# Miniprotein binders against tRNA-splicing endonuclease (endA), part 3

Target 1, 353 residues: tRNA-splicing endonuclease (endA), of Methanosarcina mazei (q8pzi1)
Amino acid sequence: MNLLKTQLKGDRVLAGKEAVAELYKTGYFGRPKDDGLELSLVEAAYLQSRGKLDIELEGKLLGFRAFFEQASLRQQNFELKYIVYKDLKERGYYVQPSAADFRVYPRGSHPGKSAAKIFVHVLSERQPLSVKLLQESVASAENVHKQFILAVVDEESDLTFYEIKSASPKGEMPEPFPAVKADATFLEDRVIAWDAEASGALYSRGFYGKMLDPERLQLSLVESLYLFSRGVIVVRDRKGKIFSFDEFVEKASEIEGSFLRKYSAYKALRDSGHVVKTGFKFGTHFRVYRKVESIEKIPHSEYLVNVIPEDYEFRLPVMSGAVRLANSVRKRMLFAVEKGEEVEYLDIGRVKM

## First folded at step 1 (miniprotein)

Design c1
Fold by ESMFold2-Fast, scan of step 3:
Structure c1 (fold): chain B 353 residues (1-353), chain A 81 residues (1-81)
Amino acid sequence: as target 1 above (353 residues)
Amino acid sequence: MKVTVEIHGDDPELFELAVEALVFKAERLGAEVKIEVRGDTVKIEVRGLSPRLAEWLAEYIKLLAKRHGLKVEIRVEESGE
């Protein structure tokens, strides 16, 4: 028979001395405190569902439904946390509550043998996630040498786990642009460079743009501003008037949303030694290469990059879609967080627990 | 209608261009897209298209595959009630 009698108190379930031997020393459930054992609400629900304990509230015995309803009133997102906790327990992990929802021990480890190495944060797919709060959570985990994982629960109660880490990508390109000068024209929504020799050098040595023919190079707007700001190209309108930096930014911003934000990220990636190509029209802004030696043999790009503002709120289906797209083309998904002239990066990937 | 596409290959840029073109066109047509990756094969399921749009998409995919030298298997099925 199950003889462990426990008491629901606040956001915890209190058990006597017998529970330390039966639950903590055997399965590392709860936390020993004073002469007894303190269980989190998710641990208590799991153990109750397994027939390991009875839970009382002020002298009244609670069935599973009654306890689950009480727990839901006492803990934000209790149902989601229970779903994730149960899944991790069924996979054989040792799991403890934390400020970030859960801390998880790797397989073959437990409390007392080593430190937990994983923080898990639980969210509904419908819940928005502030990038500022996400960066703070990731930094907190990294400061104590732990992996940060998001556990996302969808409408069907299916779980997807994402590892999120700070990134400082560094490329291996020695020169961001070749020593050439080119005249170029801003045409509708694109920039065309006209000199065959300079266009060839920009394309084959700098890996900028796309050749339209042997003499003409089409440049994206962010590529154009990067080269223009370094004096590599001179950009004119159809009537021959040379653009100023501000005039170019104004015109480009009318054509593509968040142009200056995208440019900041493009510049940062190029300045850190990468080859950067404008990305998919669906889901990403850039494709990023650590090193390209020859236009004749272009390697696998390492990252797909989306640029977001520092006040961005992730909608998790959009994040999931971007990660899925990167995985489908065998790349990693990188989010570039624009903070004025500074850019910080988050590397987000789907993981199996 | 349901259109199932399996793309075979290991060229990173061709995979990128093929998957991008396919997903972009399908989403623009208001279809639901599901992607599954298995090694060097990408399986894409597109649902919610009319019979005419499903046939058009299948022909577009065949043209795209021929242009990029990709091996593609396409199935067009009635997934309705």
Scores: ipSAE 0.000, ipTM 0.243, lowest interface PAE 15.3, mean pLDDT 81
ESMFold2 (binder alone), alone request of step 1: mean pLDDT 72; pTM 0.645

Design c2 (from c1 with E13R L17W A21Y F24L E27K R52E W56L Y60A K62E L63F K66E)
Fold by ESMFold2-Fast, scan of step 3:
Structure c2 (fold): chain B 353 residues (1-353), chain A 81 residues (1-81)
Amino acid sequence: as target 1 above (353 residues)
Amino acid sequence: MKVTVEIHGDDPRLFEWAVEYLVLKAKRLGAEVKIEVRGDTVKIEVRGLSPELAELLAEAIEFLAERHGLKVEIRVEESGE
């Protein structure tokens, strides 16, 4: 059998007209251009490894190792991209190079039958991932109605796939808080509400805090500021002096370094109709419920939430750990990205290809 | 398929080059192209592309936007059924 002759040029491998019939029309490799076929470096490496073509550079025939080394010099993360490409091809997918790294066709489909439904972005577990760049990539995929998949290559060249999508979570609670008023005191690192009737309503109907006894409700600092800002509670120091909003924020920030950032997310989630509780036992900032009808029949929370700044860089092992933990308790992992006065959400979950 | 693109021009040279590049690429794909200019915004409507080619064009536009700091809004729709 004869091998197709091709030429390495820049970050592409160029083949003649015969390659259109043998590679593109049969397997959807490459892109027809002018009177020939243009292959990406990963496609060419894959096809070379399967004995389908020869690659020359300036008249010199390149073996697999020589071509792989050249490709690595010409394309950042070429080795990682090749590992992911080969894996997807071996799973039976049709895969084409794209700006995101790859576009993938749904199971049982191919480029001649339908549009691709998946964008895949490839990175090493050791690479930091900017949340800003991630949000831009996710938005680009969603704008063209495609799923965005992150393919993470670990040090053993094993692959883990994550689906990342924007989220606009909306709860089903009819009111964010009951129409009550209570006096409260800021004690060391906590806030306690004293009125029995109001405390009972905040706990049983609003799902705020934890009852210490029938007359005392202990509130978290974010819960307290939320209720204080709505006029539901009045917060005093131990001497009876009423806190201003700024005084409360100053004191709370001394106890929690990222207090205002967490509060922004807490406020947004409560305002959108959720019940929000601490996620401490899950290693997250919050756990979130779309609807709670009774204190005696609290369902499992739908989401775990971590609040991050817009300049955050994910460390992939930390992201992986958070997603795995959420999955282990049948919850979705949301990252709430604070952008000044706005909060945007990323929903990250592990997916099997 | 119908692809609608709105480009917001921050740099006149990149704006003009982006429009020329997109028109050339769409025409090479055999598409019908209509261009409307409104202030610093250019709206390009491309018709007659297959789903695969419409996706390829949208991807190229996004890549161009990322690479050259242009703001682009893209809509890809099926024309007819």
Scores: ipSAE 0.000, ipTM 0.195, lowest interface PAE 20.1, mean pLDDT 81
ESMFold2 (binder alone), alone request of step 1: mean pLDDT 69; pTM 0.604

Design c3 (from c1, 16 letters changed)
Fold by ESMFold2-Fast, scan of step 3:
Structure c3 (fold): chain B 353 residues (1-353), chain A 81 residues (1-81)
Amino acid sequence: as target 1 above (353 residues)
Amino acid sequence: MKVTVEIHGDDPLAFKFAVRLLVWKARELGAEVKIEVRGDTVKIEVRGLSPRLAKELAYAIDLLAEEHGLKVEIRVEESGE
C-alpha cells in the first residue's frame, strides 16, 4: 500500500486520521490530537527509516537525510535521542517521548496494559552533568514511582545505560564503637592510640584503624575525629596539649584535601551501622561493609563510596569509570553528596535494557 | 615512586575506561603519566606518587585486570638516581 503522508511542523510531525489506526493503535507511536496523530521527531525518523511514512516540509518531500538534518536543527540532542530511541525500539520496548526524554514500558508490557515504569535521560559522554540537577531528576522519577535511567552515548555511538536511585543505606552493626577510653597522639597524617586494651577493642570489635603493634592502634584522621567527637579518644599533640574539635579539624584540613566533606560521609555511614574502611584513592574514598563479625576474615564490602560536594559536576567518563571499577569487584558504587551537616546518597549502577 | 603497568592481549572497552579513570586520578594527585600502545600491548608509566599511593594504584589496576581476564605485569619501584 501507499505510505502515510505526514507534515513536519515545528518540533513535531503531523499525520492524518489513518495514522491513528496504523501507528498508534498497533504500536503506540505518537499521540492522538484533534483528528490526527502527532509524532515526535525521533518517532517520525524511526518510522521513516522503516518505510512506514513520507515526511513533507512546506510541500517538499524530505528523504531520510534531509529530515534528519531538519530534526537536528529543531531539537537539541536529536541525534543522541534518535540513537537511544532506535536501540530501545529494536530491543522490543514501547517508548514514549517525555520531559525526561523518554518513558519506557517494562519488558512484556505496553501503554494499554500498565503505566510506564522507566524514565530515560539521554546524554553525550562529553556533556557535563550537574549533581544537583541529577538529584532533582531522580527525586522527580521516584516521586511518581518510576526508575531513572541515564543513556550515555559515546563517540562511537555506543550506548551504556545507568540506573540512578537515591539510597538510604542501613548497616547491621550493633554498636558504632565499643565502650572504651584511650589516650592518643596526632602525628603526620594519622593518630596513634596508646592504651592496649582500648586499642584492641577499637580494632577487633569496632573495626577501626590498623594495629601498629599488639599495644598500639593507628587511626586515620576521619576515624580519629569520629571517635574524638564521641569521647572515645583524647587526642594530644606531640607536646602533650589536648586538641579541641576545631583545632583538630583545622590541622586535619591542612593535611587532607576535602577532609570535612569526607568526615561528614564517614560519620553518616558509621552512625547508620556500617563499618567504613579507606577505599582506593584512584576510584573510591571508602569501602563500606553492612556487617563485620570478625577481624580475622573481613567479608567483601557492599559499597565503594565516593564523596562529592553538592555543587559537583560529573564528567561522565569519570562516573563511568568509577561505576565500572565497582562492578569489576562485584560491589555497588555509592556517591555521597555532602550538604553541610547532611549527606545524601546516589546509587549508580550499569544496567542492561 | 614509579608504577609501570604492561597489559597484554585484547583490552575490552570497560577496562580501557577504568584505566583512564585511574590515570586521571593519578594526574589529579600530581603524578606524571605516560601511555604507550604497541600492537596488542599497552604500557602505562606513572611517576611522582608517594609509596602508599603507588601501591594502591597498582592494586586497583590488578583488580580490574583480574576481573576482565587480562594478563598484566605491574612494577612498583623508586625512580631517580
Scores: ipSAE 0.000, ipTM 0.297, lowest interface PAE 11.8, mean pLDDT 81
ESMFold2 (binder alone), alone request of step 1: mean pLDDT 68; pTM 0.594

Design c4 (from c1, 15 letters changed)
Fold by ESMFold2-Fast, scan of step 3:
Structure c4 (fold): chain B 353 residues (1-353), chain A 81 residues (1-81)
Amino acid sequence: as target 1 above (353 residues)
Amino acid sequence: MKVTVEIHGDDPRLFKEAVYALVLKAEELGAEVKIEVRGDTVKIEVRGLSPLLAKFLARLIQWLAREHGLKVEIRVEESGE
């Protein structure tokens, strides 16, 4: 008796004039058109579940199950979008459909009081996520000054929200390396620098490598190429021949998977004033520090960094695991997207709505 | 004290991530961490922890292994130096 009669048509539900007063003016549901109200399928399902409307299709009344099944046929990922929509509505948010799935108003606001500030994109944990499409979506949100949030629905219909933003991390180190010169040798799977004074400076002032003894510094392959390319070290093979950049990359690539990609990111981070610690330690390529004053007083790193190619497709459990790892140690998770000569960063963190 | 743990390619992902997070925390607290990769096996050595902290870390990793249905042997040894 108190229910509004509506009609399912295409990907929308049409309501009469009374719905404008009862649903739009009071709760900002739908979009007024002519003398009536157009509801999205997720809005209609939510309102039907709350006993606010009846939905007909071609003169036949649809119960909730029948309508939900019809909506699923008419809209890709309808069931996931409904789960997210319902969750946000029950948390007290005002939510409007958009090209990015949803526009969400901040807590304590609504349409007419302020602009929507959040774009929400909905995915199943089983769906692959293209890094290229993700970067385009994040850029689109940032261009209109909105936060981009990924809502991931797992197989138990539990929700996890992630904020994703572009990043341009800047360190506070005054120099990327000390003004020294050292001779070094590529041995087996590592590089050893031989000059005691230069090795000490690289370690204690540049925060490179690890001292093997008081006179010799062991460098990772990415550290070595960085210092070699800047003329700080000269790297020779066991017979005394100096490596070219390409020869070093070839040899290092035989030892380390994705070496050149990791090097590009390492170089970009060092050039932007960071101290970067290398090594395969929990699925991340680097730990990154904004500033280090002394080797005896190394602070906690600010970022964990994973380097990925431009054509990378996230498996969401992998992304979730990396974010949980960073969060568990009070760090941010940064994905460095290698684009040939350039590196772009995505900062991904779990958020509570 | 030296704590050694071996992670195999077939070990559950969540177990591996939890062990790595603990190792990262130990390193930030001043422990020396050495990670050695051999094929699909990752061997982690943590040095410089007090006997109490080394035993605590070993027991915590062992507890995580049991929670994931694994029988893992973790070595706690006095580092000779």
Scores: ipSAE 0.000, ipTM 0.157, lowest interface PAE 18.2, mean pLDDT 81
ESMFold2 (binder alone), alone request of step 1: mean pLDDT 67; pTM 0.578

Design c5 (from c1, 19 letters changed)
Fold by ESMFold2-Fast, scan of step 3:
Structure c5 (fold): chain B 353 residues (1-353), chain A 81 residues (1-81)
Amino acid sequence: as target 1 above (353 residues)
Amino acid sequence: MKVTVAIHGDDPEAFEEAVRKLVEKAKELGAEVKIEVRGDTVYIEVWGLSPELAKKLAEEIKRLAEEHGLKVFIRVLESGE
C-alpha cells in the first residue's frame, strides 16, 4: 500500500513534499506550493479513484463517496467537471484547471514541453448558453491563440465535444453583379420578375430564385429585397405602386418571422461573395456556396447558416442537432449573430478529442 | 397523423437531393416538417397530414429513396407519442 496522505481544505486538496515527486514530476498533477502539492478537487477525485492517495478532512479519512459528496458541496458543477476531466485523462491528455474550466495540452505534449492549446468549458445539456457569453469566451481563447471547446454532458453522462470559433467567411463569386433591370410584382408570399433577359441573367449568372418558365423568375423575399436595394429590380404591389425599402420590410415581416434579421445575414453573405439559397431542406435558414460556376453543375454547399439575435440563448440539444445535421452532410454549421447593422459568425463543429 | 422517415446513405450528393425532394413533397401536401440527425441517419418528422395524404407521401418517399439508391425506413404513427 503506497498511498499518499492528503488533506481536504476549502476547494483544494493539499499533499506533502513526496507528492511533488510522485504526482507532479511524473504526471503533472496539481501545482507545487509551500514545499508541497496543491491538487484541484477533480484531480484529487481522479487520483483517489486510481488508488494513488488517501484524503482526510479534520483527521477523518474519506472514502471515494464521502470525498465526492464533499467536493460537490465545495465546487459548482463538480460532477460535470469530474466526468469531463476523467474522460480527457483516460484519453491520455494532460489537463490543468483554468478560468474556462480546463486547459488541455496537445497530444504528445505536456506542461513542461509546450503551452496548452485548448480551453475546455463544461456544460450540462440542460443549461442555456448565452451567445454573448459564448462570443466573449471564444474571443478570450482566440486572443491567446487557443482553441475553445465546449464539453457537453448529457443526462446519461455521455460527452460530446464542440469546437467553436469566430468566422469571417469569404466567397469567390465576382463583384459587382452585371447590371440588369427588371420589373417585379409582390404576390401573396413571393416576388415574380417579368423581364425574360434579366430573369435569365439573375438565375443563370447570379444564381437567384427559380425559373417558373423560360421568361419568368420567382424570387424569395430576402432575395427580392437584396436585389431591390441594389437597384436590380423594381418591386410593385398588385396595383402598380412601387415599394419603398421600409414598406417592403413591413409587408415581408407580416409573412415570415424574423425577416429583417434573416435579410441582414443574407445581405452580408452575398456582399462577401457567396451564393445563398434556402436551407429549408436542412432545417436551417440558409445554405451557402463559396463559388458556383454553372447552374447545371451546382456543387455541394459549404455552410449551413442559422441567424440568431445577439440576445439569443442556445438550447444545447437544438445546437447539437444543427451541428450533427451539418456534419452528416459534410458542411460547416455557422450561426450568424445579428448586431444591428452588423453580422458576426460563430463556426460550431463536433470534434473528437 | 405523424409520419417519421429515417434516411440512411453513404453518398452525400444522393442524400442531399433525396432530402430536398422529400421536404418539397411534404410541403406541397401542406404538412409541417421537422428534420433531426442522429448518427448516420436523418429523421424527418411530418405532421398535420390526413391518413390518406400520409399514405401517399410514404409511397412517394419510398419511390424517391429507391431512385437515389438510399435506404429508407418509414413509420406512420397515430396522434400521440
Scores: ipSAE 0.000, ipTM 0.125, lowest interface PAE 24.2, mean pLDDT 81
ESMFold2 (binder alone), alone request of step 1: mean pLDDT 69; pTM 0.581

Design d1
Fold by ESMFold2-Fast, scan of step 3:
Structure d1 (fold): chain B 353 residues (1-353), chain A 98 residues (1-98)
Amino acid sequence: as target 1 above (353 residues)
Amino acid sequence: SPELALAVKFLARLIQWLKRELEETGDPRLIKELAYALDLVAEEARELGSEELAKKVDQLARAIEDLAKELQKTGDPELIRKLAELLQEVARIAEKLG
């Protein structure tokens, strides 16, 4: 008969002490404060839509549409946050407002029983997503042992949830390399190694490059610089001059705009014990294998890797498409973020809530 | 495989979106996100027994990559138009395969 009367004030909705018993103690809506209950705008809209409260602004009763319009003026992305909040509530989750938009309790838990396990950040698919801000958000969640989820709302108001976590991938490949050095030549967009024995060993044991014939190995530019830096190959130009490290980087960078960035990631992955293949098949920068036992029995790659700068802005439809595709072929999508001389990894995958 | 066929359907939409972004921004960097899509369209063509169509998609993918690199280097507006036309061609192939 009598709905709870509340007041819209700023970016919150204030209710009296009776709301603590009716909304907080029963359903964990809002935050008790000053002998009353403080509701977020999304909680108030949800509860209003279910007929549990009336909302007034300066003595005037607001219908759902009027309140929704006011809330949209008072909170950026209110409509997207409402869509996500409503969806999670209808799935049976307990949800509370957070700096990362929402904190969510796992099924079978609630605020009075244990801590929230999930932070949810809400985005429109049309919004660019800064990698720097994303890494900061993920680190913040991980520092308090919580899962970080992106809730992406598309043009049709359909929701897709993505788990994003930092990664420290480690492979299981041994470090033996051929003792004999190979001579190699820089040609157009690749390097050719000329010695049959060393080429065969690099290919069959190290899983580098591709054999052009029984005596000659074709190497990508990142593979070549890695092997050169380890003293395994000596790289010459077409006139026979040996490259220095800096000369090679300069020449390779003329051919590949982000060469040094890709090299940093390639080196980090190889140094951590992985087999790394330059990936034409899936169009990512690399396919990464934790362990390869034989060239004749190469497993499916564990990760697809794209290398991005730390100032990169994700375009969500592209990210979403890449993640969905990787999942459909049973691979994880890993983004290698170059930070000067260091590489950090983000593991992005679709999840069901 | 059924998974690959489903993936190719999503790729057609992704290619169309990237074409529009390229036409609006003139920035070829977003096309690098598309390279995986082009390779999978070629793989689906091979799975369906069309080696010739797979080769055509591989050739289109390389032409797209080459033009994107040239556009990034020179900023030539004519390359935006040519690149968008090649993307449209691959999108049509992906739609037909899915």
Scores: ipSAE 0.000, ipTM 0.245, lowest interface PAE 14.8, mean pLDDT 79
ESMFold2 (binder alone), alone request of step 1: mean pLDDT 69; pTM 0.588

Design d2 (from d1, 20 letters changed)
Fold by ESMFold2-Fast, scan of step 3:
Structure d2 (fold): chain B 353 residues (1-353), chain A 98 residues (1-98)
Amino acid sequence: as target 1 above (353 residues)
Amino acid sequence: SPRLAELVELLAEAIEFLKELLERTGDPRLIEWLAEYLQLVAKRAEELGSEELAKKVDQLARAIEDLAKELQKTGDPELIRKLAELLQEVARIAEKLG
C-alpha cells in the first residue's frame, strides 16, 4: 500500500475518503467529516512517525521534524500533548483528542463498543494550576460521569498521572467533644487546660491535644478555638483576662500563618464527625480519622489534609510531593479549599494507566 | 507481610521523589517531610524483623535532621548535595526491605 497523502490546514490535517477505511475504521484515528477524514495534529504526528501517511503544506512535503515544528506553532502545548498521546497509544489505549485534551477508552474497549470514560488534561510541571480552574474541570467531567486525570510532564519528559475528584468526607464519631468545661491559659504559642477531669475527657474521649502530665492538656490553637467557640473551654491570658472570640483569632493569627483558613477546615472536619490531629506531620496540616474508639486502639488515619485558599495556584511539583507522600503511607490526599465559612474538598491520587 | 512490604516499596519511591525535588528546588519544606518518612522506614524495618536496618536508618535520620537544620539556617547548596546522598542511602535500605 502507498502512504496516504494528507494536507496540513490550520490546526488540522485533512485526508481523503480512503483514510476513513485505512485509519478510522481500523484504528479509530481522526473524525469523519463530509467524505474525508480530519486528523488532529497529535494524531497526524503519531501516524507520520509510524509511516502511515505523508503530510503536505502548500504543495511541499513535510518530514517529521518540519511537521512537528509547524504543529508546535499552530497548537499551544503541542509537544506535551504529543508526549502524552504517544505514551497512551503505546500502552494500548484508544485515545481521541477533545476540548479536554484527550478522551480515553477503558482497557478492552474502543469507540465502537462503548463511550469514553476518562478525560485527560495535559500540563507541564512548570505550569501553575489554578484551583478554581481545576475544580471547574473536575465538575465538568463529573457532570458527564467521566473520570478526570491530570497528565503531568516533567523536564525529562517523564509522565505521572493523577486522578482528581470532588469529595465529601463523612466521619462516624458520635459527638465532636465531651460534655465538660475547663479553664485554660494562652501561653506563648499554645493553650494549656488545667482541670484534670476535663483534660482527661478531652484527650481520651475527644482525642484533642497532648497530655503534659495527668492534670494538664496542651491544645493546638485551632483545637483551642474550636473548643472555645463551643463553650467547652474558657481561655485566659497570663493576667487572667478572658479572651473574646475576636481577640483569640487576632492573637492566634499573629502566631500561626493562615490560622483562620486552617480553623475553617478543622471545624468542618470535626463537625462532619472526624477526629482531626493537628501539627505538621507527613508534610500536611491535618491527619484525619473517620472513627477512633480509644487512644489504645488508634487506627491509621484515612486522610492527609492540606488547606488552601480558593485563589490558590498549585505548583505541580509540590502537589506531586504531597500526593506521593499520602500514597506512601496508604492515605488519601485531600485538599480542603476554603471559601469563607464553607470548605470544599479535592481528592487527588496518583494512578497507573 | 505482603502489605508491609508494599508500604516499604511506596516509601522508597516517595523518598526518591523528594530527593529529586529537593535537588531541583532547594526547598527546605521538603526536608520536614523526610523526618516522618525516616521514622516510618525504621518502624517498617523493625516490623519486618530487620533490627540492624532499623538502627542504621535511625542513625541516618539523625544525620539528615542535623543537615536539614543547617540548610534552613544557611541555604547552602552544598548541604543539598549531602542530604541527597543520605536520602539515597535511605532509599536503598527501603528498597532492600521490599
Scores: ipSAE 0.000, ipTM 0.265, lowest interface PAE 13.9, mean pLDDT 79
ESMFold2 (binder alone), alone request of step 1: mean pLDDT 67; pTM 0.559

## First folded at step 2 (miniprotein)

Design c7
Amino acid sequence: GKKVRITVEVRAKSPEEARRLAEEILKKLKEKLKERHPDVEVKIEVREEDGKVRIEVTVEADSPEEARELIEKIARELEKELKERNPDVEVKIEVEEE
ESMFold2 (binder alone), alone request of step 2: mean pLDDT 76; pTM 0.712

Design c8 (from c7 with R20L E24A K27F K30L E31R K34E E69R E72R K73L R76W K80Y K83L)
Fold by ESMFold2-Fast, scan of step 3:
Structure c8 (fold): chain B 353 residues (1-353), chain A 98 residues (1-98)
Amino acid sequence: as target 1 above (353 residues)
Amino acid sequence: GKKVRITVEVRAKSPEEARLLAEAILFKLLRKLEERHPDVEVKIEVREEDGKVRIEVTVEADSPEEARRLIRLIAWELEYELLERNPDVEVKIEVEEE
């Protein structure tokens, strides 16, 4: 009940031996060091706000506001970290500062009983988030078998938590395309396949395109390149000349932005056993199905997919909007990160702590 | 190149235990870095002072972004090995850019 005297030094708050018994052994605050207790700035601010300690700097007692201002100068994103720390503590979690911002213990557990299960990274909604840094953070957490959570703080200091994990989606389709051959023509902004038997097989067994009439199939540009690259269709221009792979990519890239990047993701998803359709009505690049048995009984898609380059920087409101939209239609939001010849996936979902 | 350093101080029940712990952690960390980032230059220094084992890990990379990515990986791996697996040891992790 008595206030502990502490000293602000650098980016830490130092307390004496008595603090080990009163704060560390009872509540797992700080770390024992040099016969005393070393508290992080967020821990010290929280404890000060609860009347557990006094903080001095060069012989001067600091009130909460003065300490908060000093802490913000000494630690990047201190204000955001404090908001998140306080919220998690008020929810009853044991929380320890870490290089990832925080590590969080499972509900009903504490540092002396089990290992932390969750790494939390704190961001302002206004901060850009590099996908490369995000993937590396997620991989680091997964390598030590922890969940990776983003805590996003908005303008009103409200929190939204997102779980981010790497994904290796695998579909259940037995073949990516049927064993047929068809002639096709590149017309304006689409490709039309002319042979009735092959068109029917591509549509009903491969779930490609849309039938224009009983004999003709309209294919999207990514569908067309996929089938063309596997020798399933031969694509000609209006004068009858067969396209090369590069010529098709050049023409398609004039019609739609980031075509080759979208194609890389489309190819990877099809090769992994998925049915892939346009996500236009959901504001995404694709909607993805693990298994489709019949054109007469199309299930709900499992994933909405946006394709992004490896140097992409998320704007958090855009990320939040995509996740919210997927949740509203009972789908998962998947980001396909294009890395030249390979595609990696991030599965992003909102969670409640 | 941009250099980033992580400093870890370990105090255990004995200087010998602290040294053995430091060696085990460094071995695991070096293997993971070699596997994931073979082209990156890493320097590790271990020394004993005042009953503590001090570990300094310095990473040199071509860009500040790359250096920050590697420091995060190193910090998380060290934190897992020291703080989660060995709660009885006293540790301090400091990060600085040069």
Scores: ipSAE 0.000, ipTM 0.335, lowest interface PAE 14.2, mean pLDDT 81
ESMFold2 (binder alone), alone request of step 2: mean pLDDT 67; pTM 0.586

